# VHH binders against Apical endosomal glycoprotein (Mamdc4), part 3

Target 1, 160 residues: Apical endosomal glycoprotein (Mamdc4), of Rattus norvegicus (Rat) (q63191r268to427)
Amino acid sequence: SHHMATDFETGLGPWTQLEGWTRNFSAGSMVSPAWPHRDHSRNSAYGFFLVSVAKPGTTAVLYSPEFQGSVSYNCSFTFYYYLHGSEANQFQLFVQAQGLNTTQPPVLLRSRHGELGTAWVRDRVNIQSAHPFRILLAGETGPGGFVGLDDLIMSNHCIL
Short names: E, the ipSAE of ESMFold2; O, the ipSAE of OpenDDE; V2, 0.75 times the mean of E and O plus 0.25 times the DockQ between their complexes.

## First folded at step 1 (VHH)

Design b1 (framework vhh_7n9e_1; at its last look DockQ between E and O 0.02; V2 from the best seeds 0.00; counts 0 for: pae E 18.4 > 2, off the site)
Fold by ESMFold2-Fast, scan of step 1:
Structure b1 (fold): chain B 160 residues (1-160), chain A 124 residues (1-124)
Amino acid sequence: as target 1 above (160 residues)
Amino acid sequence: DVQLVESGGGLVQAGGSLRLSCAASGFTFSDYAMYWGRQAPGKGREWVSGISGSGGSTAYASSVKGRFTISRDNAKNTLYLQMNNLKPEDTALYYCAREYEVTYSGDYTYWDYWGQGTQVTVSS
């Protein structure tokens, strides 16, 4: 296919991180009521998602692969997130363009915080960049909370 | 007021060469990265090449790498594109553009000011 989809069932795929995001599943979280009862990709207690283990004051950051610049097409990025159990939960999406000699500062496109209920929430961003770019997904989990990601989907116009 | 004016396009045979120019005014030229883009008839726009403000770094689309050379003369506020070994597939309206970064508004767009373009037609 000419698109990239990552459901975390077997790993991180082309996404990378230093630390802070952990793959897990609902049946593994026997003690935490803030965790989802199911993942989004499989609708199953045994399906995997990413959870941020970073607390307020520290941040887990997940990096996309680098995409090519294009002025012909919009790269559409669709994703699912889950924020429950703490008002201190935070999630941010940034785009970082690679300038010719310099990496540009990350530009914030989405910011979500706190308690958003007990369902996976879908969101989508359109990216048009003349320069190569990557997507950064940042999460901080509040006390007793959950911040998670599942089903990261790049359109066929996101060019590797 | 920012102005970008392209010139140097024309009709050329396959295997030939053209040199495009972009005259910039209304801003400090050396502070900005500059780009060439193109739009073929009936198609969307394609990024072609970019150059840093100092001229120290360049980048090229895979379709033109090794055939096209981007350069700039900061003393003359002019951007250039040297096009060699032209192919019929290079037929397009060529634009120059200045670097831009859009802060959050829902979508991300990284194009600033565009010129009117200069037409390049390559015959077989």
Scores: ipSAE 0.012, ipTM 0.321, lowest interface PAE 8.5, mean pLDDT 80
Fold by OpenDDE, look of step 2:
Structure b1 (fold): chain B 160 residues (1-160), chain A 124 residues (1-124)
Amino acid sequence: as target 1 above (160 residues)
Amino acid sequence: DVQLVESGGGLVQAGGSLRLSCAASGFTFSDYAMYWGRQAPGKGREWVSGISGSGGSTAYASSVKGRFTISRDNAKNTLYLQMNNLKPEDTALYYCAREYEVTYSGDYTYWDYWGQGTQVTVSS
């Protein structure tokens, strides 16, 4: 009944492959007016989350560790994201399976665009794969915007 | 009553400098993040700079970063904006605003109070 949960409060956990994301918190940090006042995990100004620091128009990508798929049980991925301050904000979730001899192209499972308010938004995807796979979380920040991630939760059927 | 009164605007040549002030009253100034915004003719309102209540954190729009400096004196209930290397595109009505965040069904408001503004005109 154990699941892999990363709240970023003490570090990146297994989400250590990242491009354009950085771990930060609200207090003492003001990148834009769209900066969240509180993280999701602790609902605290001192709680940590990930924020895209990629230049506007540039995509930040966070890679999961490799998971083993199951055809019998659905792996579920629950996460919280923050899109605020720009209608040009974008968040995308990809799944990339590793075939027997080659890596398959990423498959887009979730796409969000625009201004979603001053709240962390909960989302959940089910992942079924016959091959090992990784999750790719991509963020693109619009001008004056903020794109954030927090509380990445894998179900217990997502096997590392 | 909450009041914000901007001052310090004027006409300046490109490359020049201005220092704006915002006098706040009617609330505990240090408890609130404050912002400078501006509105140029024919354009919408845009944020320019923000500063946390304590002054420990600052933010700048990309268009003014490196040229403008926001600061505050909580003892004087005053917000400042030092504007250096001014450009014609900086011409706008500048106003200070108090942060107020409201979320309702995805809708939000960043600022609940702002002043009447001070006009900054930069000639080429």
Scores: ipSAE 0.005, ipTM 0.223, lowest interface PAE 12.1, mean pLDDT 88
Fold by ESMFold2, look of step 2:
Parts: C-alpha cells; structure tokens; sequence
Structure b1 (fold): chain B 160 residues (1-160), chain A 124 residues (1-124)
C-alpha cells in the first residue's frame, strides 16, 4: 500500500493523539521485560514505535484524519501491534462515521486482549463506508505489560 | 527466495558523495519497511537509516542526519541511500535489510534478511 504509512520514526505523521501514546524505542527502555526487543518498521532496538502509557483506568487514544467515504472501493488499513507482559492488555480499533448531523458512536472492528507473545502482530481491516470516517486506535496497558503500535498503513483507496 | 543485492560502493575522498542501491526480489517490496545498516572493520552492526513501505516516512541515525538521504522506487523494487559530505568515519560495509513479518494468527515468521553488502571507503 502506497497511500499513507506511518512508522513513527519522525513523529505521528497525520495521526493525532488525545492521551497516552508515546513514541519510544527498545534500547532506551530495555529495563522492562515486556517491551519489544526491536521495533517493526526498522527491525532495530533503536527504531521507534508508539507505546501506551495511559494511567490505569484510562485509555490511550490515537485517531486518523478524516477519510472520504466510497460506495465503490474498500479502504484497507494494515497495522502492527504488540501485546506482551500482561493478560490485562487491551487493544481496540474503531471506525467512526463523520460529517453527519448527529454524533455517531464508534464501531468496534478489532479487539485484542491479553498476551500475544514477543512478536509484532500484523492485522488488516477493510473499511466500507459511504460516509466520511475516522479510524480510532485505543490501548490499555495491563500491570507490567506493554501495548505498542507501529507501521500504520492505509491503502491508496483511503482518500483524504 | 528473498534476495537483496547492494551496489554503488567504492573509494571516495572525504567530502565526496556516493549513491548506494539495493535491488530487491522474491517478495512484495512495497509492503515492507526497509533499512540500511553498516559495519565498520572490527565493530558491530550499526543502524543507519530506515524508510516505510510507502516511502512516506524516513529516519536517520544522528551521525548521518543531514548528509544521507534514504529513498525507494517501488516500481523498480529498489532502495537507495544518497551519501553526501562523506567522512572517514563513514567507512564501512553497507547492507540493506528487510523488516521481519508476523502473521495475523499470532504465528511468528521471523525474517532477519540482510544483503551481502557493498564497501564504502572514505579516504582522508
């Protein structure tokens, strides 16, 4: 996919955080056994990723810019996440319709909970929406755990 | 099979420039982040620069920022490193590498793949 990719090496790109996601790298924080040994985008202990550092009981939230709706094409979103060190880790992906007269609730497309091992996990969603929309990524880190994001990739059919 | 072939190294004087290339085959190049690393004689591997699959995001080691530029041509399956204002400290074997992949089902497919490298030697 060529349209939009964010690997966090130089910042958040087009994404906006509300709370709790922080850019970091493995070599800078290797005192925690739950952290990945290397990022996904650079396969390096010095490559950057986002980590959820929200207070217990609050959720780290990251959201996309508004994408156009389409009746013809799917917008494909590929992303990499890392859940390790706690069975209470939580990651969720929502889509929220925009541009309507009433506030629409976000729609949950992916929910991952707990422990997924010591590797970055790839996932992909196809978004069909006739309305403009945003993608929301939410993370909650369990005690002693790690919830991370890297390589957020939108296909060329995801139009700003 | 995955193949990465570096080229464009050579001998240059300090202050000079070189452009390295990495020809990739055996995988969907545009789906993968790529990076350059280097290894000086008697030293460990050092990360130099990285680029996202789309080419939209780049990163650089502090020692090369402002002098090196990473880029890619996904139509030609080729990764590049433009190296300007070279210093003797940049002397090393330069190699390109592909990110590793882990599947959606939680299966782990670790692909730590490196090219053979191209030598860059910067003389005083």
Amino acid sequence: as target 1 above (160 residues)
Amino acid sequence: DVQLVESGGGLVQAGGSLRLSCAASGFTFSDYAMYWGRQAPGKGREWVSGISGSGGSTAYASSVKGRFTISRDNAKNTLYLQMNNLKPEDTALYYCAREYEVTYSGDYTYWDYWGQGTQVTVSS
Scores: ipSAE 0.000, ipTM 0.100, lowest interface PAE 18.4, mean pLDDT 74
ESMFold2 (binder alone), look of step 2: mean pLDDT 80; pTM 0.795

Design b10 (framework vhh_7n9e_1)
Fold by ESMFold2-Fast, scan of step 1:
Structure b10 (fold): chain B 160 residues (1-160), chain A 120 residues (1-120)
Amino acid sequence: as target 1 above (160 residues)
Amino acid sequence: DVQLVESGGGLVQAGGSLRLSCAASGFTFSDYTMYWGRQAPGKGREWVSGIDWSGGSTAYASSVKGRFTISRDNAKNTLYLQMNNLKPEDTALYYCAAEYSYGLTYEDYWGQGTQVTVSS
């Protein structure tokens, strides 16, 4: 039911970035009021998640590996996010397709902002692309806030 | 070559205080999340405290919260642990560890540790 899962306990797996997403943990106590007390994958204060700590005025972006296009099946992507503690928190999910002769502009599939509570929230997108594509996960943390990711799961129809 | 060197341990009476230091070399200290851990005789390693690259976010194990304070000086490449109101159960080898903060996977770098003994 899922082809590829990344829980950040040992690193980024096949995901890549330049900077801005940091692996971190809660360690049994709140680091700030905005931080989760536990990760999603381990339900543990010592389990790792990603948090957006991009420089002021910049956005942290995480890139998937490139997946093959298909006209027959949808690639399903399930992920968990946490947005708490600031109305200026932002999270966006884009899909970027590779055309025959050029890379296409990113297409926005999800946008979340601000204060969404004190629990890891599941979301899922279905992607149909005739061309090869990547998923981009963009995060920006507002003052006193938290924007985090855990458990990125690609279905069997997301073909490398 | 990455090195972490802990110091400041010793023998103190219950209710006393100690300040531990960890001197880091061989890497860009300000890019790393830093940790303090401890290991008592006959027990596994226990996480004590953590601090992010900037010093702006800290976390503590419930057993030490309110008594211990983690801090860092990025200009000196040094990590600190201020330990107040020490208890006999805080007796352990204390060590520091480093993990790269910006999404590349690294094994934790671990120091050899400094012994803390709290007498009653």
Scores: ipSAE 0.000, ipTM 0.140, lowest interface PAE 16.6, mean pLDDT 79

Design b11 (framework vhh_7n9e_1; at its last look DockQ between E and O 0.08; V2 from the best seeds 0.00; counts 0 for: pae E 16.4 > 2, placed apart)
Fold by ESMFold2, look of step 2:
Structure b11 (fold): chain B 160 residues (1-160), chain A 126 residues (1-126)
Amino acid sequence: as target 1 above (160 residues)
Amino acid sequence: DVQLVESGGGLVQAGGSLRLSCAASGFTFSSYAMYWGRQAPGKGREWVSGISGSGGSTAYASSVKGRFTISRDNAKNTLYLQMNNLKPEDTALYYCATDLEYYWGSGDYSPEFDYWGQGTQVTVSS
């Protein structure tokens, strides 16, 4: 019933482990036609989102905080992403469980490639893991393209 | 259950036109982006076109831009692809798709889209 949402309007919230993603807004850096004219959360040129700023050919990665495991319930994670301006854009979502003594390999849950239009796209994953786990959001921006994230929403079963 | 059913494929001469339809059920159609993909013999699935839930935004693969038009009718829960000036290279099994959810606790498979139709065959002859 209780959601934890990060809309990036006042900062990164719990999403403090990242490489190649940065917080920005549409009007603040419209150096490319591929940038969204408006963010998702406020539908505004001055509303904030994350954008991949990793150099072409390298991957931006965003890590969630570690969530507790559960054998009874799943963690429902809703997110909005934006891929525009290049057929080489890529976005992937992984889940990585933490074993008792070792980190497990990440499991790919979503992969999106290329051009998805000029609207923010909503998606959701439902995660059930007996072990503590993290969500990894990876972006790679193609030439002239844009890869963005906004409105990362975790259900009440996504327990920190 | 989510169901996507394509129709409108067939045989057509190069330069001809076809209109594909995708009937959707089992989810709130207007809330989700929809996509067309295709699979030519011996190749993996290729993204062709996408459209936002409202229909206000569209995108196309470079190979079809200017020849194909994606549209949707949210009152009829139907996605369309108008294909004009067809080429033999467009021969493929065409699928509509959407991405609603994935549950990895029961497996480790993660396709690009959560849901696809069975596809409708488009064959363009010279």
Scores: ipSAE 0.000, ipTM 0.111, lowest interface PAE 16.4, mean pLDDT 75
Fold by ESMFold2-Fast, scan of step 1:
Structure b11 (fold): chain B 160 residues (1-160), chain A 126 residues (1-126)
Amino acid sequence: as target 1 above (160 residues)
Amino acid sequence: DVQLVESGGGLVQAGGSLRLSCAASGFTFSSYAMYWGRQAPGKGREWVSGISGSGGSTAYASSVKGRFTISRDNAKNTLYLQMNNLKPEDTALYYCATDLEYYWGSGDYSPEFDYWGQGTQVTVSS
């Protein structure tokens, strides 16, 4: 069984954005105590992760590719996030489905705020949609904080 | 804290009707699908009905299809279940539920629920 995994080591893979998310690594980039000392995928100071560096007053949004709908099985999305160094840190996960005649509003599945410790945290959502859909990952970093993502894994039932 | 509080249950004769309500708090109600489940005496919990966050999509267990109607009022953070043509087999404790780890868009949903209310008893006499 195969899945679509994005570890950010060579780029964004099939994920897209306009601005605000940046690929980075810990070694040479340890400018704040809030930054992780290692990425999740490589467990290395030279391994890449995604960090929210959106300008003040804006939110970084990362978009998945569009997945096909299915009524037969669930698409499972597993990811790792890191929130540290500021109570104003925010992370949200949305699912946005396309209806027959229009794109539906994004539906919030996860909301995480503030200081969650000094470890990459695993999370998982299960998605069942009869219509095509995409995942939106929104991050806003508070003063002196860090909001990051690594290892975005879509199960083999998430059909592109 | 996520809180779900059901009300509206009672004793009703076969063929009668009841409307259940579920008051939700502690999460962004309109962003999550909501569900009704039930548990008959001595049995496990089973899924009855579901509704999308917007209210645009609904699904029903085959045993209640055509008799029950699920709806929601997002301005009031309230979920409803209109039950018509009740049968003795519908006797159960009815729970509202949500799964903050699951998105449902127009599909049947029958996984384990993360959050359940306390329940409201429905008893249908012969």
Scores: ipSAE 0.015, ipTM 0.372, lowest interface PAE 7.1, mean pLDDT 81
Fold by OpenDDE, look of step 2:
Structure b11 (fold): chain B 160 residues (1-160), chain A 126 residues (1-126)
Amino acid sequence: as target 1 above (160 residues)
Amino acid sequence: DVQLVESGGGLVQAGGSLRLSCAASGFTFSSYAMYWGRQAPGKGREWVSGISGSGGSTAYASSVKGRFTISRDNAKNTLYLQMNNLKPEDTALYYCATDLEYYWGSGDYSPEFDYWGQGTQVTVSS
């Protein structure tokens, strides 16, 4: 498989546009009791992931680079997220298409709310777009909660 | 090893109620979302309901929404499905399931689960 995978272990990869997210690791658990004990990529306390550092009630947004879909095959996006410590936690995935001169409104593909447990949760979306597009990953942390991201994987039919 | 054991199925008349249970072992139960699925004769497996690790979030298939209630007791490592106002079309083998990495989003669901129980038969007569 020749998919583009970002595990945040050495950096942000192509996911360099971010607001309210920061790269961190589990050994920083003193920040919040809801902090994950391990990352997903390495299942390690010293493995890295993204965490929302936005204040409760404020949305953190991570932007993908611009992708193009394949005509013959579906682009798929697999990702892992972590929602723990608050029933007010929220995660949303948007796809935003870019026309020649017009940016379309983001389309909501996934919305998760609440306390999901002490586990990294995998999800996958198929993205069909006639135009180049970006993925927006939005996290809102509830009081005492933690919202994290790890292992963002684009299929090989998502053309960068 | 992960084990899921369902119970509580049986024969019930339309309009009746059943409560299914699923005893889980072999993993940290409270850390993972749990699911109910069912398979009717001649049909594929169908997602019924899901619940987050803490129980704070739940989801239901449109066909059972308002009639079924999923819940869990993490202290007992047990998943429940309260089924009210049962209909003949609810007749199926009901499975308890988990995907140790997956959770559905916005009502979208993948039928791919890591583990399923043997199931408990629910039969609703007219």
Scores: ipSAE 0.006, ipTM 0.245, lowest interface PAE 11.5, mean pLDDT 87
ESMFold2 (binder alone), look of step 2: mean pLDDT 82; pTM 0.833

Design b12 (framework vhh_7n9e_1)
Fold by ESMFold2-Fast, scan of step 1:
Structure b12 (fold): chain B 160 residues (1-160), chain A 122 residues (1-122)
Amino acid sequence: as target 1 above (160 residues)
Amino acid sequence: DVQLVESGGGLVQAGGSLRLSCAASGFTFEYYAMYWGRQAPGKGREWVSGISSSGDSTAYASSVKGRFTISRDNAKNTLYLQMNNLKPEDTALYYCAKSGPWEYVYDSFDYWGQGTQVTVSS
């Protein structure tokens, strides 16, 4: 495989979670005015995205599969996010490395807060780790808000 | 006041089993994901297992998957870890942790108990 791409149209693919992220679509009706009118992958009201619906006091966390470490190549991760409708919205991206005998603490690479407009926003991070690692995507939706993800794309140097 | 009280540790021979318990108080237990972590002398803290607030989703570190089972009883505010086929490498202080709004990894969580010591002899 040249790369790993996940558009959520049929499921989570290789991504996993404990709780808090759910697949949904707009389909011409909104759960609230803060929701996008279409997804990013299909540009369609019937296309799926992930939305953070974690219970009070918890944060939704999505985990990538574990990738191999490399000292020669960077793993490039591109994703789309949507933050609208509440100043209390939060989104964070962490990388967590696996040491020989110990899982290392997550390292924060991106943090986005609050109200960022009414469009899917593209972002990209480059990850270089000599040790195996995984990506954590954390979202918390504020009152009346929306925090969503779509189109998670791993480059060909992100080796499973 | 958040309190987490671990129990059930002890000395066991390799291949043996133990069941750990964590009694929670001071917060609405059913709203929070819960975790088990461990630390051996001279080692860093290691995440062992996690369970969602409802109990429907679980996750395990590769070193314990297939041997350990995490569960919870929300009516009793208690978290459990069933440990089977114990190995000398499982010797550590075991502690439970509560998720917070931004603390979703075991080593970022508040730890309110002394833990429970598990020692596995060869």
Scores: ipSAE 0.000, ipTM 0.175, lowest interface PAE 14.4, mean pLDDT 78

Design b13 (framework vhh_7n9e_1)
Fold by ESMFold2-Fast, scan of step 1:
Structure b13 (fold): chain B 160 residues (1-160), chain A 122 residues (1-122)
Amino acid sequence: as target 1 above (160 residues)
Amino acid sequence: DVQLVESGGGLVQAGGSLRLSCAASGFTFSDYGMYWGRQAPGKGREWVSGISGYGGSTAYASSVKGRFTISRDNAKNTLYLQMNNLKPEDTALYYCARDVTYEFWGDSYDYWGQGTQVTVSS
């Protein structure tokens, strides 16, 4: 009856990282013309999103918790991204499965680059894995650019 | 090996109609969402329309909504795009693509066909 939704207003929720993604908002001290005027979850200049501070040649990676495999259900992941202000912006979504007692290499499902307009963009991926898996969200920000994420939503068939 | 082969393009007058087809092989067609994209001369690729694996959900770019209809026939492994009220701005190479659905041993990348040219004269 529940889905997992993360809006970044109070932290990363169940998502983890080592470095490179930061929580911020539009009215903060580090804004530039490339930044959105508001977040997606609150439609507010004081609402939080994630922004990649990883510059070209370095990558910020955000990791989901591990989800159970299923042969009966599709796990659907919906998310919002914002790419603007630099042609060198990059965003990639990977899925990494745990199979046969070994971790498989990450598999690329989405790749976006450059300037994609001045609105939060909705995207969705369906994941059918018989084995446990996690989602990786990778961002790299070009000079003067912005690469951001908000509202990460896992469907009720994504089982922890 | 995944293959996608588009057909049905051609020259048409503004206000006219065309129906594009995409024949898919090398994978279980009903397991994947499919989409149509296009690329106009000198422009980047633009997403046009998408359809879920069993056809229960469809989506359209604002520029084509109300004019184009995406559909599929899973028994024939074929994707369609019905294009009505064509405009000169719709002139582009149209290609079909397999949407991304991760399976443990499945493909991770979008697969695109070679495309079919649509030219709309004023």
Scores: ipSAE 0.000, ipTM 0.111, lowest interface PAE 15.0, mean pLDDT 79

Design b14 (framework vhh_7n9e_1)
Fold by ESMFold2-Fast, scan of step 1:
Structure b14 (fold): chain B 160 residues (1-160), chain A 121 residues (1-121)
Amino acid sequence: as target 1 above (160 residues)
Amino acid sequence: DVQLVESGGGLVQAGGSLRLSCAASGFTFSTYWMYWGRQAPGKGREWVSGISSEGSYTAYASSVKGRFTISRDNAKNTLYLQMNNLKPEDTALYYCAKDESYLFGTPYDYWGQGTQVTVSS
C-alpha cells in the first residue's frame, strides 16, 4: 500500500497550520548564508521546503491529519530537517492523542536545537497510541538562523 | 558551565499548593526549551511539563493537567511550576532540565539536583 508522503513542491498536502511555516526555495529566497542551497526531495535550488519564520512571541506549528490508534509501533514517521546558523534554533516533534471527548496533552518525541551543520538530516520515529492522534512539528528560528523541514513520510502502517 | 538549581519543595497536606523555581545559569536561558520532570522512590523518571523558549507553547502530562502551570521569566533566567490541588501521588523529587532526552530513556544533557515534594494524606 502507499504511504502518505509530502514533499512541499505543490503545497502542504494534508498538513495544516495557522501561521509560521512558509514554503520557500533556495534560488528565490537566499537572503542568508544559513539557508540550504538545495531542498531534499528534488535536490534542487528550485525545489520547495518549509522554513520557520514565526513572528516574535509565536512558535510555528505544523499539524498532521488525524491517524487511527497504533498499538504495535509499526506506524513510523520519517522526516528531514535542517538546523543551521544559530545556536537559538529549536525544533520539537510531538504526538497528541484524541480521546472520545477530550484531547490529551502533546507528548514530546524529538527535540533538536542549535547548529546541526549544512545537510538535510533524516530522522524517524515510531508511534504508539491507543487513541487517534496527530503529529505536531514545532519550529523556532534563532537570529541569523534557519529551521527547515522537507519530505514528511508516514509509513503504510499509519492509518488515516 | 550549565547550572540548574531547583527550590520551593517541601511538606504539604493533600489539596495544598507549592511553587517550584529553577534558577538557570551558564547558557542563554531565553533561547532554550525548558522542562520539569519528577521521580518517585522506586519509579522511573516521569515527564511533567514543558515550555517553549518564548513561553508561547506549553504541554503537560495527563496526571497533572489542570492542576499544574509551567511558566518562565526570561529576564530572571528562572523557570516555575505552580502546583495546585496536590495529591499523595505527586510525592517525588522534582527537577528541571534543558535537554529532555532523559525523559524518553536516553542520557540527559543538563539537569539540576532536584527539590523534594512530599504530599501527606
Scores: ipSAE 0.000, ipTM 0.126, lowest interface PAE 17.0, mean pLDDT 78

